# Designs tried in a protein design chat: VH-VL binders against NAD kinase (nadK). Part 264

Target 1, 268 residues: NAD kinase (nadK), of Syntrophomonas wolfei subsp. wolfei (q0aze0)
Amino acid sequence: MKIILVNNRFKENTEKKAQEIAGQLSALNVEVIIDNGLDEPYAGTVDFIMVLGGDGTMLRAARRYGQRAIPVLGVNMGTVGFLSNIEINELAEYLPLILREEYSLEARMMLEVAVFQQQSLLTRVFCLNELLLRSNSPRMLSFALEISGQKLEPYRGDGLIVSTTTGSTAYSLSAGGPIADPQLDAFIVTPVASHIINKRPLVVSPEREISLHLLEEREAIIGIDGQIKMDFGAENRVLIKRAPHPLLMVNLKAKPFFTSIDRSLQRQ
Key: E = the ipSAE of ESMFold2; O = the ipSAE of OpenDDE; V2 = 0.75 times the mean of E and O plus 0.25 times the DockQ between their complexes.

## First folded at step 18 (VH-VL)

Design SS12 (from MM15 with light chain S91T; framework fv_oberotatug; at its last look DockQ between E and O 0.89; V2 from the best seeds 0.80)
Fold by OpenDDE, look of step 18:
Structure SS12 (fold): chain C 268 residues (1-268), chain A 123 residues (1-123), chain B 107 residues (1-107)
Amino acid sequence: as target 1 above (268 residues)
Amino acid sequence: EVQLVESGGGLVKPGGSLRLSCAASGFTFSNAWMSWVRQAPGKGLEWVGRIKSKLDAGTKNYAAPVQGRFTISRDDSKNTLYLQMNSLKTEDTAVYYCTTVPKYDKFLAFDIWGQGTLVTVSS
Amino acid sequence: DVQMTQSPSSLSASVGDRVTITCRASQSITRYLSWYQQRPGKAPNLLIYKASNLESGVPSRFSGSGSGTDFTLTISTLQPEDFATYYCQQTYERPWTFGQGTKVEIK
């Protein structure tokens, strides 16, 4: 068995824990690769991914490895989030289930985000939460939204979020988007401070395609999962589709989503 | 009410075949991992095999004594678990139980059991 | 394979007695241990999972303890309906194996 441990090199506690776990797994004749984000994603075949940390680390892991259909376990290390399944102190007792492949999976829809300059592809990214288009200045943007070739009325505002159902509890929620069941596949299109009062979020079929482009010569920014940033101008287009493969999240413990979200909201 | 009901048991000659069924109700069968356990007359419990849910690739595992002879399958549309038994031996004589195997939280403990169905292999 | 050995194979007790059954694994199975009760002519019922967790609906007079290789099932005050055969099971690794059983009989 070969396992990737994904941690954050900027968080010393996760690095130390990754080394400790790597030692334990090696003693059990498990091959371990540590990915702290310093190097490119490991290109070899692996059987399992453990994410040590919080939601941010999971998002990075999803972007780096999600397309490879590898089971991914979120191991929480003292953070509040929605993407971890077990706590770090629980890992030892659940390890036998992992090593014996006695775990269940949950498929989470990912986004395929393609950014173009004219007809040339600049970048293609798979992400778990959302694509954000926002103004790079205090001025509002004017941009076009198309859904499966249907051109909507031009949007004006600070920006737009296209999120998965997993991402519905992330930035989309802060922008006034609906909370979606993670077991449901759908796009959530949430306006960010639209000039149109009561501009409503859209819930869109995962079978559809979403395209965005600016209608004016302005500078904007594309953000992906709050971690990737790129400039976006009038010459650029973004196409968003359902990723061809879902993220396979490991469920060692039952985690009731709606009870959790209710508790989280009460704490705010 | 959660329930498992086995059927298909009976008398069969050595070398013969038999198919058992387990009808599930009261829970989401398609999400459940299932197992077969047997008990020879007057003897203890013996694990036969397990099948995972479709989402978990429907992986099947068997005990050594039945490997290559028995096949576990499921029809989620009918909420039914099956055990196809071929090349039956006298030592296969037992009450056969279908069980649920929780895929998390209970460390694979068998929490739901059927009433069992008797299979007798005799010449 | 992991071997599970129960002790005793049988015991006689009276209503109200404290009953203790032990189960030993041939290797460490941490807490991957469950206890089952089987009444005569009936299917087994889960009593304890994860070595010490009481299954829903099971009376509180039942308790489990232990970790690693040695485990114990305790019935604090035996009731008439508790006369049955009890089995331990390990699910630490396949094949999943049961103890030989302990029959609790009326004294």
Scores: ipSAE 0.886, ipTM 0.950, lowest interface PAE 0.6, mean pLDDT 95
Fold by ESMFold2, look of step 18:
Parts: structure tokens; C-alpha cells; sequence
Structure SS12 (fold): chain C 268 residues (1-268), chain A 123 residues (1-123), chain B 107 residues (1-107)
């Protein structure tokens, strides 16, 4: 069996713990590949991914590996979030389930984001939480939203969030979007500081395609999961659709979403 | 009320076939892992096989004595688990129980059991 | 395959007695052990999971202990409804195997 351990190299605690876990797994005849963000994603066949850390590290793992249909386990190392399942001090006792594949999977919808310059594809990125379109200047944006070819009235404001249900508790929530059950597949479209009062958040079928482009020459930014930033101008458009594959999250312990909301949102 | 009810047991000759059903109610069957366990008259318990939920790829595993002869299946639209038994032998005579296998927190202990249905394989 | 050996195969006891049943695995199963009760003519029911955790609705007179290869089920004060056969089961590795059973009879 071959697994990837994903950690954040800027957190010394996770790097040292990753080495310890890799040693334990190697002693059990498991091949371990460490992904601390320095190298390109491992391209070979992998059976399992362990993410050591918080939600941010999981978001990076999802972008790197989420389309490969590999089980991903979130291991909490001290800060409780929405995407970890077990605590680091429990890992040894749960190893028999991991090694024998006696675990359940939860599918989490991902976004496929394609950014174009005029008619040419510039890049394609996958994300777990959200795409953010926002102004990169003191001026508000004027932009167009299309949903499966249906043009909505123009938007004016600071920007727009297109989120998965998993991302509903992230930036979308702060911008006034609903908390969504992550077992649902949907887009959540949340305006950011809209100047137009009747632009309410929309919940949209995962089978739709969402398109955004600017209506005026302005400096804007596309943000992905709060971790990737791309310039976006009047010559660009972005197409958002359901990614071909969901992130396959491993559940070893029941994680009741609704009873954990307050604790996961309260970090202090 | 959580409930499992087996049916389809009976008398069958060696070499014959029989299909058992297990009707589930009171829980979300499509999310559950399900197992069959058998008990020969006056004897102990023997695991027969397990099927995972569809989301977990519907993976099936069997005990060696029944491998290739028995097939576990499920119909989530009817909340029903099945055991197709082919090439039956007298050693397959047992009460057959349908059980749940919790995905979480119980280290795969079998927590919910049906009442059982008797299969007798005899000339 | 992991073999599970129970001791004793049967015992006689009176209401009020403390009863101890042991279960030995042929290799370490850590804490992947469960205990079941089967009353005459009835289906089994789960008593203990993870070697020592009491299933919901099971009386507190039942307890389990052990890790690795050696496990015990204890009934602190035997009641009339406890006359049954008891099985241990390992779920560490497929095939998931049961012990042979321990029949608790009235003296």
C-alpha cells in the first residue's frame, strides 16, 4: 500500500509529526510520500491520502489530488475545523481500519474553474470551497453573471462568490450566504456588498454552468479557496462547473455537521 | 423503530438454490453496511459476508466456505438486502441472520440483528 | 485467519453470582473485539464493542476488558435474564470470526 502525507511546511509541528507517522507506516510495510508543498504533486498510483493539519491544508490536498478519486483523511493536529475527522493521538488505534480499507467515504462536490482570455483557455483549477471574484481597486465592479446561458441583470458591488455546499461555511457565510448541508450538491452564488438590493444569494443545480465577466474595464481578482489569486480583467471570463470527480473524504468517526457548527466557527 | 426482518428460508435439496431477503426499516438503508451471519442448529455463529453501501462502492466480501456459491446484493429503492445461495450443501443448514455493521465508532461490531430465517438443506 | 477461543465452554451459576468469561485471540487484535448475548431461541444482541464500551441499553452489570490477545466479559451480579450463550468476535481482520460460545446455565 502507498500513501501521501500532506502537511504544511510552514508549520514545524506538522513536519516533525509527518516524519514520525511516515516511520510508523514504513514499519508496517507501507510506502509513504510526503507532500509539504515544495514539489509538484506526486503523479504515480496512490491508495490513500492523509492530511495533517487544518482546513487550509485539506484545501491544498483537494486542489492537488481531488480529481484522482483517492480517499482523503483529515487528521486534526490542534485546531478543529470542518474537514478533519480524527485527532492525531487517535491515529494508531484507527490504523487497522485504514490499512484494511474498512472505512466509509463521503463525497464532497468540487468546482472546476476555467479562466479564459478572450476565447483562449488560460488555466483550469479545481477547488473545494469557493471561487471569489472581487475588485482589486477602490472602485466597485460591474459584471455579468450567466447561468447555463441565462443572463441575469448586471451586478454592481465588491464581487461575487461561487461556492460549493462545503464552502458554505467559509467566505460565502461571511458575505450573507446560507449554511448548506455538505451532503447536498449545489452551487451557492453569494454577492459581496452588492449595490443592487435585489441580488440575493442563489442556490443553483450542480448541473448548471456559471459564467462571469466584467462589463467595464476594471482591475479584478479571481480567488480560489482563499489560497490562489489570479488577475482578472475585461478581456477575461471564467466558466465554473461541477468538477468531474468529488473529493472522497474518509470518515472513521461520525462527525455530526449540525451539532459541530458553533465549535467549528468559534475558534476563540 | 429500527428493524430487520429476514424471509425466504425453507427446505431445499442439496445442489439447489434459495434466495433470502432482509427487509430494513427505521434507518437510512442506502447508507448502511450490511452483513449475513449464520448459525447451524445447536452451534455457534459464523460470518457469511458483508456488502458496503453504494457510495462505498458496494464492496462485497465473503467467508471462504461460501465464496463463489453465495452472492450478496441490495436494492436501496426497496430497503432490502438479499442473499442468493446456489449449489447448496447440507453443511449450509443454519439460521441466517441479517445484521448491520456500523461504519463509525464501534470498530465494525454487528449492532442490529434480524430474527433469523431457517434454511434446511436435506434430501 | 484469527481464531477466537472462549473459556469456559459452559458454566453453571446462581442468580447473584459474579460471572467471568474469557476470550483469547490467536494474534493481537488490539481492541477490535465485541461481545454478544444470545438467549435461547433468540437472535444475538450486541453487549460490548471496542473491548470495553457498553452498547446503549445494556445493563451496567455487564463490563468488558482487555486488549491485544486476552479479553474478559464480566457479569457482576447475574440476573435471571442473563442465562444465555455469550460470544466474542474479532473484527481486526477478515474473515471476522466468533468464539465458539460460552453457555451460562442455571445451577
Amino acid sequence: as target 1 above (268 residues)
Amino acid sequence: EVQLVESGGGLVKPGGSLRLSCAASGFTFSNAWMSWVRQAPGKGLEWVGRIKSKLDAGTKNYAAPVQGRFTISRDDSKNTLYLQMNSLKTEDTAVYYCTTVPKYDKFLAFDIWGQGTLVTVSS
Amino acid sequence: DVQMTQSPSSLSASVGDRVTITCRASQSITRYLSWYQQRPGKAPNLLIYKASNLESGVPSRFSGSGSGTDFTLTISTLQPEDFATYYCQQTYERPWTFGQGTKVEIK
Scores: ipSAE 0.650, ipTM 0.850, lowest interface PAE 1.6, mean pLDDT 91
ESMFold2 (binder alone), look of step 18: mean pLDDT 95; pTM 0.961

Design SS15 (from QQ3 with heavy chain L108M; framework fv_oberotatug; at its last look DockQ between E and O 0.80; V2 from the best seeds 0.00; counts 0 for: pae E 3.3 > 2)
Fold by ESMFold2, look of step 18:
Structure SS15 (fold): chain C 268 residues (1-268), chain A 123 residues (1-123), chain B 107 residues (1-107)
Amino acid sequence: as target 1 above (268 residues)
Amino acid sequence: EVQLVESGGGLVKPGGSLRLSCAASGFTFSNAWMSWVRQAPGKGLEWVGRIKSKIDGGTKNYAAPVQGRFTISRDDSKNTLYLQMNSLKTEDTAVYYCTTVPKYDKFMAFDIWGQGTLVTVSS
Amino acid sequence: DVQMTQSPSSLSASVGDRVTITCRASQGISRYLSWYQQRPGKAPNLLIYKASNLESGVPSRFSGSGSGTDFTLTISTLQPEDFATYYCQQTYERPWTFGQGTKVEIK
């Protein structure tokens, strides 16, 4: 069996713990690859991914590995979030379930984000929470939203969020979007500080294609999961679709979503 | 009320076949992992096999004595678990129980049991 | 395979007695140990999971302890309905194996 251990290279505690866990797994004849984010993602065959850290580390793991249909377990290292399943102090006791595949999987929809300059593809990124389009200047943006070729009335404001249901508790929530059940597949389209009073959040079928472009020259930014930033201008378009594969999240113990909403949001 | 009811047991000659059924009610069958356990008359308990829910991959695992001869299946639309037993041997004579496995929540313990159905393999 | 050895194979006790049954695994199984009760002519029922967690609806006179290789089921004050056969089971690795059983009989 071969496992990737994902940690945050900027947190010395997580790197030390990853080394300790790798030693324990090696003693059980498990091959371990440590991914601290510095190098390119491991390209070889892997059976399981273990994420040591909080929601941010899980978001990076999802972007790197989420399209490979590999089970991913979130292991909390202190700060409880929405994407961890077990605590680090429980890992040794749960290891038999991991090694013997005595767990369940929960699929979480991801976004495929393609950014173009004119007609040329610049980049394609997958994300778990959201894409943010926002102004990078004191002035508002004027931008167009198309949903499966259907052109909506122009938007004017600070920007727009297109999120998954998993991302509904992240930036989308702060911008006035609804909390969504992560078991649903949908896009949630949430305006950011819209000057047009009647622009309400939209819940959109995951089968739709969403397109954004600016209607005037302005400085804008595309943000991905709050972790990747790229410049966006009048020459650019972005196309957003459901990613080909969901993130396969491992469940080893029950984590009731609805009864823990207030506590989880207060900790974030 | 949560219930598991086995049926389909009976007398069969060595080399024969039987299909056991386990009707489930009172819980969401499609989410459950299910197991078969047998008990020869006057003897202890022996795990036969386990099937995961379809959402968890539907994986089937068997104990060595029945591997290749027994097949576990499920029909979620009928809330029914099945055990197809082929090439039966006298050693397969037992009461067969179906059980639920609450997964990792109870470290794979078997929490709900049916009342069993007797299979007798005799010439 | 993990072998589970129960001791004793049978015992005689009176109502009100404290009864202790042991179960030993052939290798470490952490707390992947459960206990079952089977009354004569009836299906088994779960008493204890995770070595020491009491199943819902099971009387508090039942308790479990242990980790690793050595486990104990205790009935603090035996009742008439507790005369039965008791089985331990490991679920650490497949095949999931049971102990041979301990029959608790009336003295």
Scores: ipSAE 0.461, ipTM 0.776, lowest interface PAE 3.3, mean pLDDT 90
Fold by OpenDDE, look of step 18:
Structure SS15 (fold): chain C 268 residues (1-268), chain A 123 residues (1-123), chain B 107 residues (1-107)
Amino acid sequence: as target 1 above (268 residues)
Amino acid sequence: EVQLVESGGGLVKPGGSLRLSCAASGFTFSNAWMSWVRQAPGKGLEWVGRIKSKIDGGTKNYAAPVQGRFTISRDDSKNTLYLQMNSLKTEDTAVYYCTTVPKYDKFMAFDIWGQGTLVTVSS
Amino acid sequence: DVQMTQSPSSLSASVGDRVTITCRASQGISRYLSWYQQRPGKAPNLLIYKASNLESGVPSRFSGSGSGTDFTLTISTLQPEDFATYYCQQTYERPWTFGQGTKVEIK
């Protein structure tokens, strides 16, 4: 068995824990690769991915490895989030299930985000939460939204979020988007401070495609999962589709989503 | 009410074949991992094999004594688990139980059992 | 394979007695241990999972303890319906194996 441990090199506690776990797994004749984000993603074949940290680390892992259809386990290390399944102190007890492949999987839809300059592809990224288009200045943007060839009225506002159902509890929620069941596949299109007060979020079929472009010579920013940022101008287009492969999240414990979200909201 | 009901047991000669069925009700069968457990007359319990849910890959595993002779399968549309038994031996004589195997939380404990069906292999 | 050894193989007790059954694994199995009760002519029922967790609907007079290789099932006050055969099971690794059983019979 070969396992990738994904951690954050900027968080010393996760690095130390990754080394410790790597040692334990090696003693069990498991090949271990540590990915702390310093190097390019490991290109070889692996059987399992263990994410040590919080939601941010999971998002990075999903972007780096999600297209490879590898089971991904979130191991929480003292953070509040929605993407971890077990706590770090539980790992030792659940390890036998992992090594013997006695675990359940949950498929989470990912986004395929393609950014173009004219007709040339600049970048293609798979992400778990959302694509954000926002103004790079205090001024509002004017941009076009097209859904499967249907051109909507121009949007005017600070920006727009296209999120998965997994991402519905992330930035989309803060922007006034609906909370979606992670077991449901759908796009959530949430306006960010729209000039039109009655502009409502859209729930869109995963079978559809979403296109965005600016309607003015302004500079904007594309953000992906709050971690990737790139400039976006009038000559750029972004195409968003359902990723061809979902993220396979490992379930070792039952985690009731709606009870968790209700508790989380009560704390605010 | 959660229920498992085995059927298909009977008398068969050595070398013969038999197919057992387990009808599930009262829970989402398609999400459940399932196992077969057998018990020879007057003896203890013996795990036969396990099948995962389709979403979890539908992987099948068997005990060594039945490996290559028995096949576990499922029809989620019918909420039914099967055990195809080929090349039966006298030592396969037992009451056969179908059980659920929780995917998590109970560390693979068998929490739901059927009433069992008797298979007798005799010349 | 992991061998599970129960002790005793059989015991006689009276209603109201405290009954203790032990199960030993041939290797460490953490808490991947379950206890089952089987009444005569009936299917087994899950009593305890994860070594010490009481299954829903099971009377509180049943309890489990232990971790690693040594485990114990305790019936604090034996009731008439408790005369049965009890089995431990490890699910630490395949093949999943059972103890040989402990028959609790009336004294």
Scores: ipSAE 0.873, ipTM 0.943, lowest interface PAE 0.6, mean pLDDT 94
ESMFold2 (binder alone), look of step 18: mean pLDDT 94; pTM 0.955

Design SS16 (from QQ3 with light chain T91V; framework fv_oberotatug; at its last look DockQ between E and O 0.87; V2 from the best seeds 0.00; counts 0 for: pae E 2.2 > 2)
Fold by ESMFold2, look of step 18:
Structure SS16 (fold): chain C 268 residues (1-268), chain A 123 residues (1-123), chain B 107 residues (1-107)
Amino acid sequence: as target 1 above (268 residues)
Amino acid sequence: EVQLVESGGGLVKPGGSLRLSCAASGFTFSNAWMSWVRQAPGKGLEWVGRIKSKIDGGTKNYAAPVQGRFTISRDDSKNTLYLQMNSLKTEDTAVYYCTTVPKYDKFLAFDIWGQGTLVTVSS
Amino acid sequence: DVQMTQSPSSLSASVGDRVTITCRASQGISRYLSWYQQRPGKAPNLLIYKASNLESGVPSRFSGSGSGTDFTLTISTLQPEDFATYYCQQVYERPWTFGQGTKVEIK
């Protein structure tokens, strides 16, 4: 069996623990590839991905590997979040189930984000939580939203969030969006500080295509999962649709989303 | 009330075929992993095979004596588990039970059992 | 394959007795071990999972212990309804195998 072990090199605790776990797995004849963020994503065939860390490390793993249909297990290293399933001190107990592939899977919708300049594709990325369009200056943006070719009235404000249901508890929530059941597939479109009072959050079918562009020249940024940013100007547009593959999250323990939600959020 | 009810057992000659059914109620069948276990008359229990839920990949695993001859399937719209038994041998004579295998917390213990259906393979 | 050996194969006991049944695996199985009770003419039912956890609705006179290769089921004060055959099962590695059974009979 061959696994990728994802960690964050900037967290001393997680890097040391990742090397310890890799040694333990190697002693069990498991081939381990460590992804600490320095190298390009591993391109070869693997059976399993183990993410050591919090929601941020899981978001990076999802962007790197989520389209490859590989089971991904979140292992919490301390901070309670929404995307881990077991704690690091439970790993030894659950290892026989992992190695024998006796686990459950939960599919989580991802976004496919394509950014254009004029008619030319500049980049295509995938994300688990959200795309954020925001102003990069004290001035508000004027921008257009189209949903499957249907043009909405222009937006004016600080920006817009297009999230998955998994992302509904992230920045979308802080901007006034609803909490969504992550087992649903949908887009959640949440305005950020809208100057136009009739612009309410929208819940949109995952089969739709969402397009954004600026209506006047302003400095703006596209943010991806709160971790990647890129400049966005009047010459650009972005197209958002459901990614071809969901993230396949491993469940070894029951994950009580609704009963745990207040605990996960109250420490913000 | 949670129930598993097997049916389709009977007498069949060696080389013949039978299809067993297991009707499930009182729980969300489409999320469950299901197993077949058999017990020859006067003998102990023997695991036959397991099928995962569709969302978990629908993977099927079989014990060696039945590999290639038995096929487990499920119809989630009818809450029914099936066992297709082909090329039956006298050694397949047993009471066949369907059972659930919990995904979480019970570490693959078989927690819910039907009452069984008898298959007799005799010439 | 992992072989499961139970002992004794049968025993006779009186109501009120303490009964101990052992189960030995041919290799280490951690705590991936279940115990079942089968009354005459009935289907098995789960008593113990994960070596020592009592299934809901099972009387507290039943207990399980052990890890690795050696496991024990104990009935602290035998009751009339406890006369049955008991099976252990490893769920560590497919094929998931049962012990041969221990028949508990009334003396």
Scores: ipSAE 0.565, ipTM 0.819, lowest interface PAE 2.2, mean pLDDT 91
Fold by OpenDDE, look of step 18:
Structure SS16 (fold): chain C 268 residues (1-268), chain A 123 residues (1-123), chain B 107 residues (1-107)
Amino acid sequence: as target 1 above (268 residues)
Amino acid sequence: EVQLVESGGGLVKPGGSLRLSCAASGFTFSNAWMSWVRQAPGKGLEWVGRIKSKIDGGTKNYAAPVQGRFTISRDDSKNTLYLQMNSLKTEDTAVYYCTTVPKYDKFLAFDIWGQGTLVTVSS
Amino acid sequence: DVQMTQSPSSLSASVGDRVTITCRASQGISRYLSWYQQRPGKAPNLLIYKASNLESGVPSRFSGSGSGTDFTLTISTLQPEDFATYYCQQVYERPWTFGQGTKVEIK
């Protein structure tokens, strides 16, 4: 068995824990690769991915490895989030299930985000939460939204979020988007401070495609999962589709989503 | 009410074949891992094999004594688990139980059992 | 394979007695141990999972303890309906194996 441990090199506690776990797994004749984000994603075949940390680390892991259809386990290390399944102190007890491949999987829809310069592809990214288009200045943007060839009325506001159902509890929620069941596949299109007061979030079929472009010579920013940022101008287009492969999240414990979200909201 | 009901047991000659069925009700069968356990007359319990849910890959595993002779399968549309038994031997004589296998929280404990169906292999 | 050895193979007890059954694994199995009760002519029922967790609906007079290789099932006050055969099971690794059983019979 070969396992990737994904952690954050900027969080010393996760680095230390990754080394410790790597040692334990090696003693059990498990091949271990540590990915702390310093190097390019490991290109070889692996059987399992453990994410040590919080939601941010999971998002990075999803972007780096999600397209490879590898089981991914979120191991929480003292953070509040929605993407971890077990706590770090539980890992030892659940390790036999992992090593014997006696675990459940949950498929989470990811986004395929393609950014173009005229007709040329600049970048293609798979992400778990959302794509954000926002103004790079205090001024509002004017941009076009097209859904499967249907051109909507121009949007005017600070920006727009296209999120998965997994991402519905992330930035989309802060922007006034609906909370979606992670077991449901859908796009959530949430306006960010729209000039039109009655502009409502859209729930869109995962079978559809979403296109965005600016309607003015302004500079904007594309953000992906709050971690990737790139400039976006009038000559750029972004195309969003359902990723061809979902993220396979490992379930070692049952986590009732709606009870969890209710508790989380009460803490605010 | 959660229930498992086995059927298909009977008398068969050595070398013969038999297919057992397990009808599930009262829970989401398609999400459940399932197992077969057998018990020879007057003897203890013996694990036969396990099948995962489709979403978890549908992987099948068997005990060594039945490997290559028995096949576990499932029809989620019918909420039914199957055990195809080929090349039957006298030592396969037993009551066969179908069980659920919780895939988390209970560490794979068999929490739901059917009433069992008797398979007798005799010349 | 992991061998599970129960002790004793059989015991005689009276209603009201405290009954203790032990199960030993041939290797460490952490807490991947379950206990089952089988009454005569009936299917087994789950009593304890994860070595010490009481299954829903099971009377509180049943308890499980242990970790690693040595495990214990205890019936604090034996009731008439408790005369049965009890089995331990390891699910630490395949093949999943049962103990040989302990028959609790009336004295």
Scores: ipSAE 0.873, ipTM 0.942, lowest interface PAE 0.6, mean pLDDT 94
ESMFold2 (binder alone), look of step 18: mean pLDDT 93; pTM 0.950

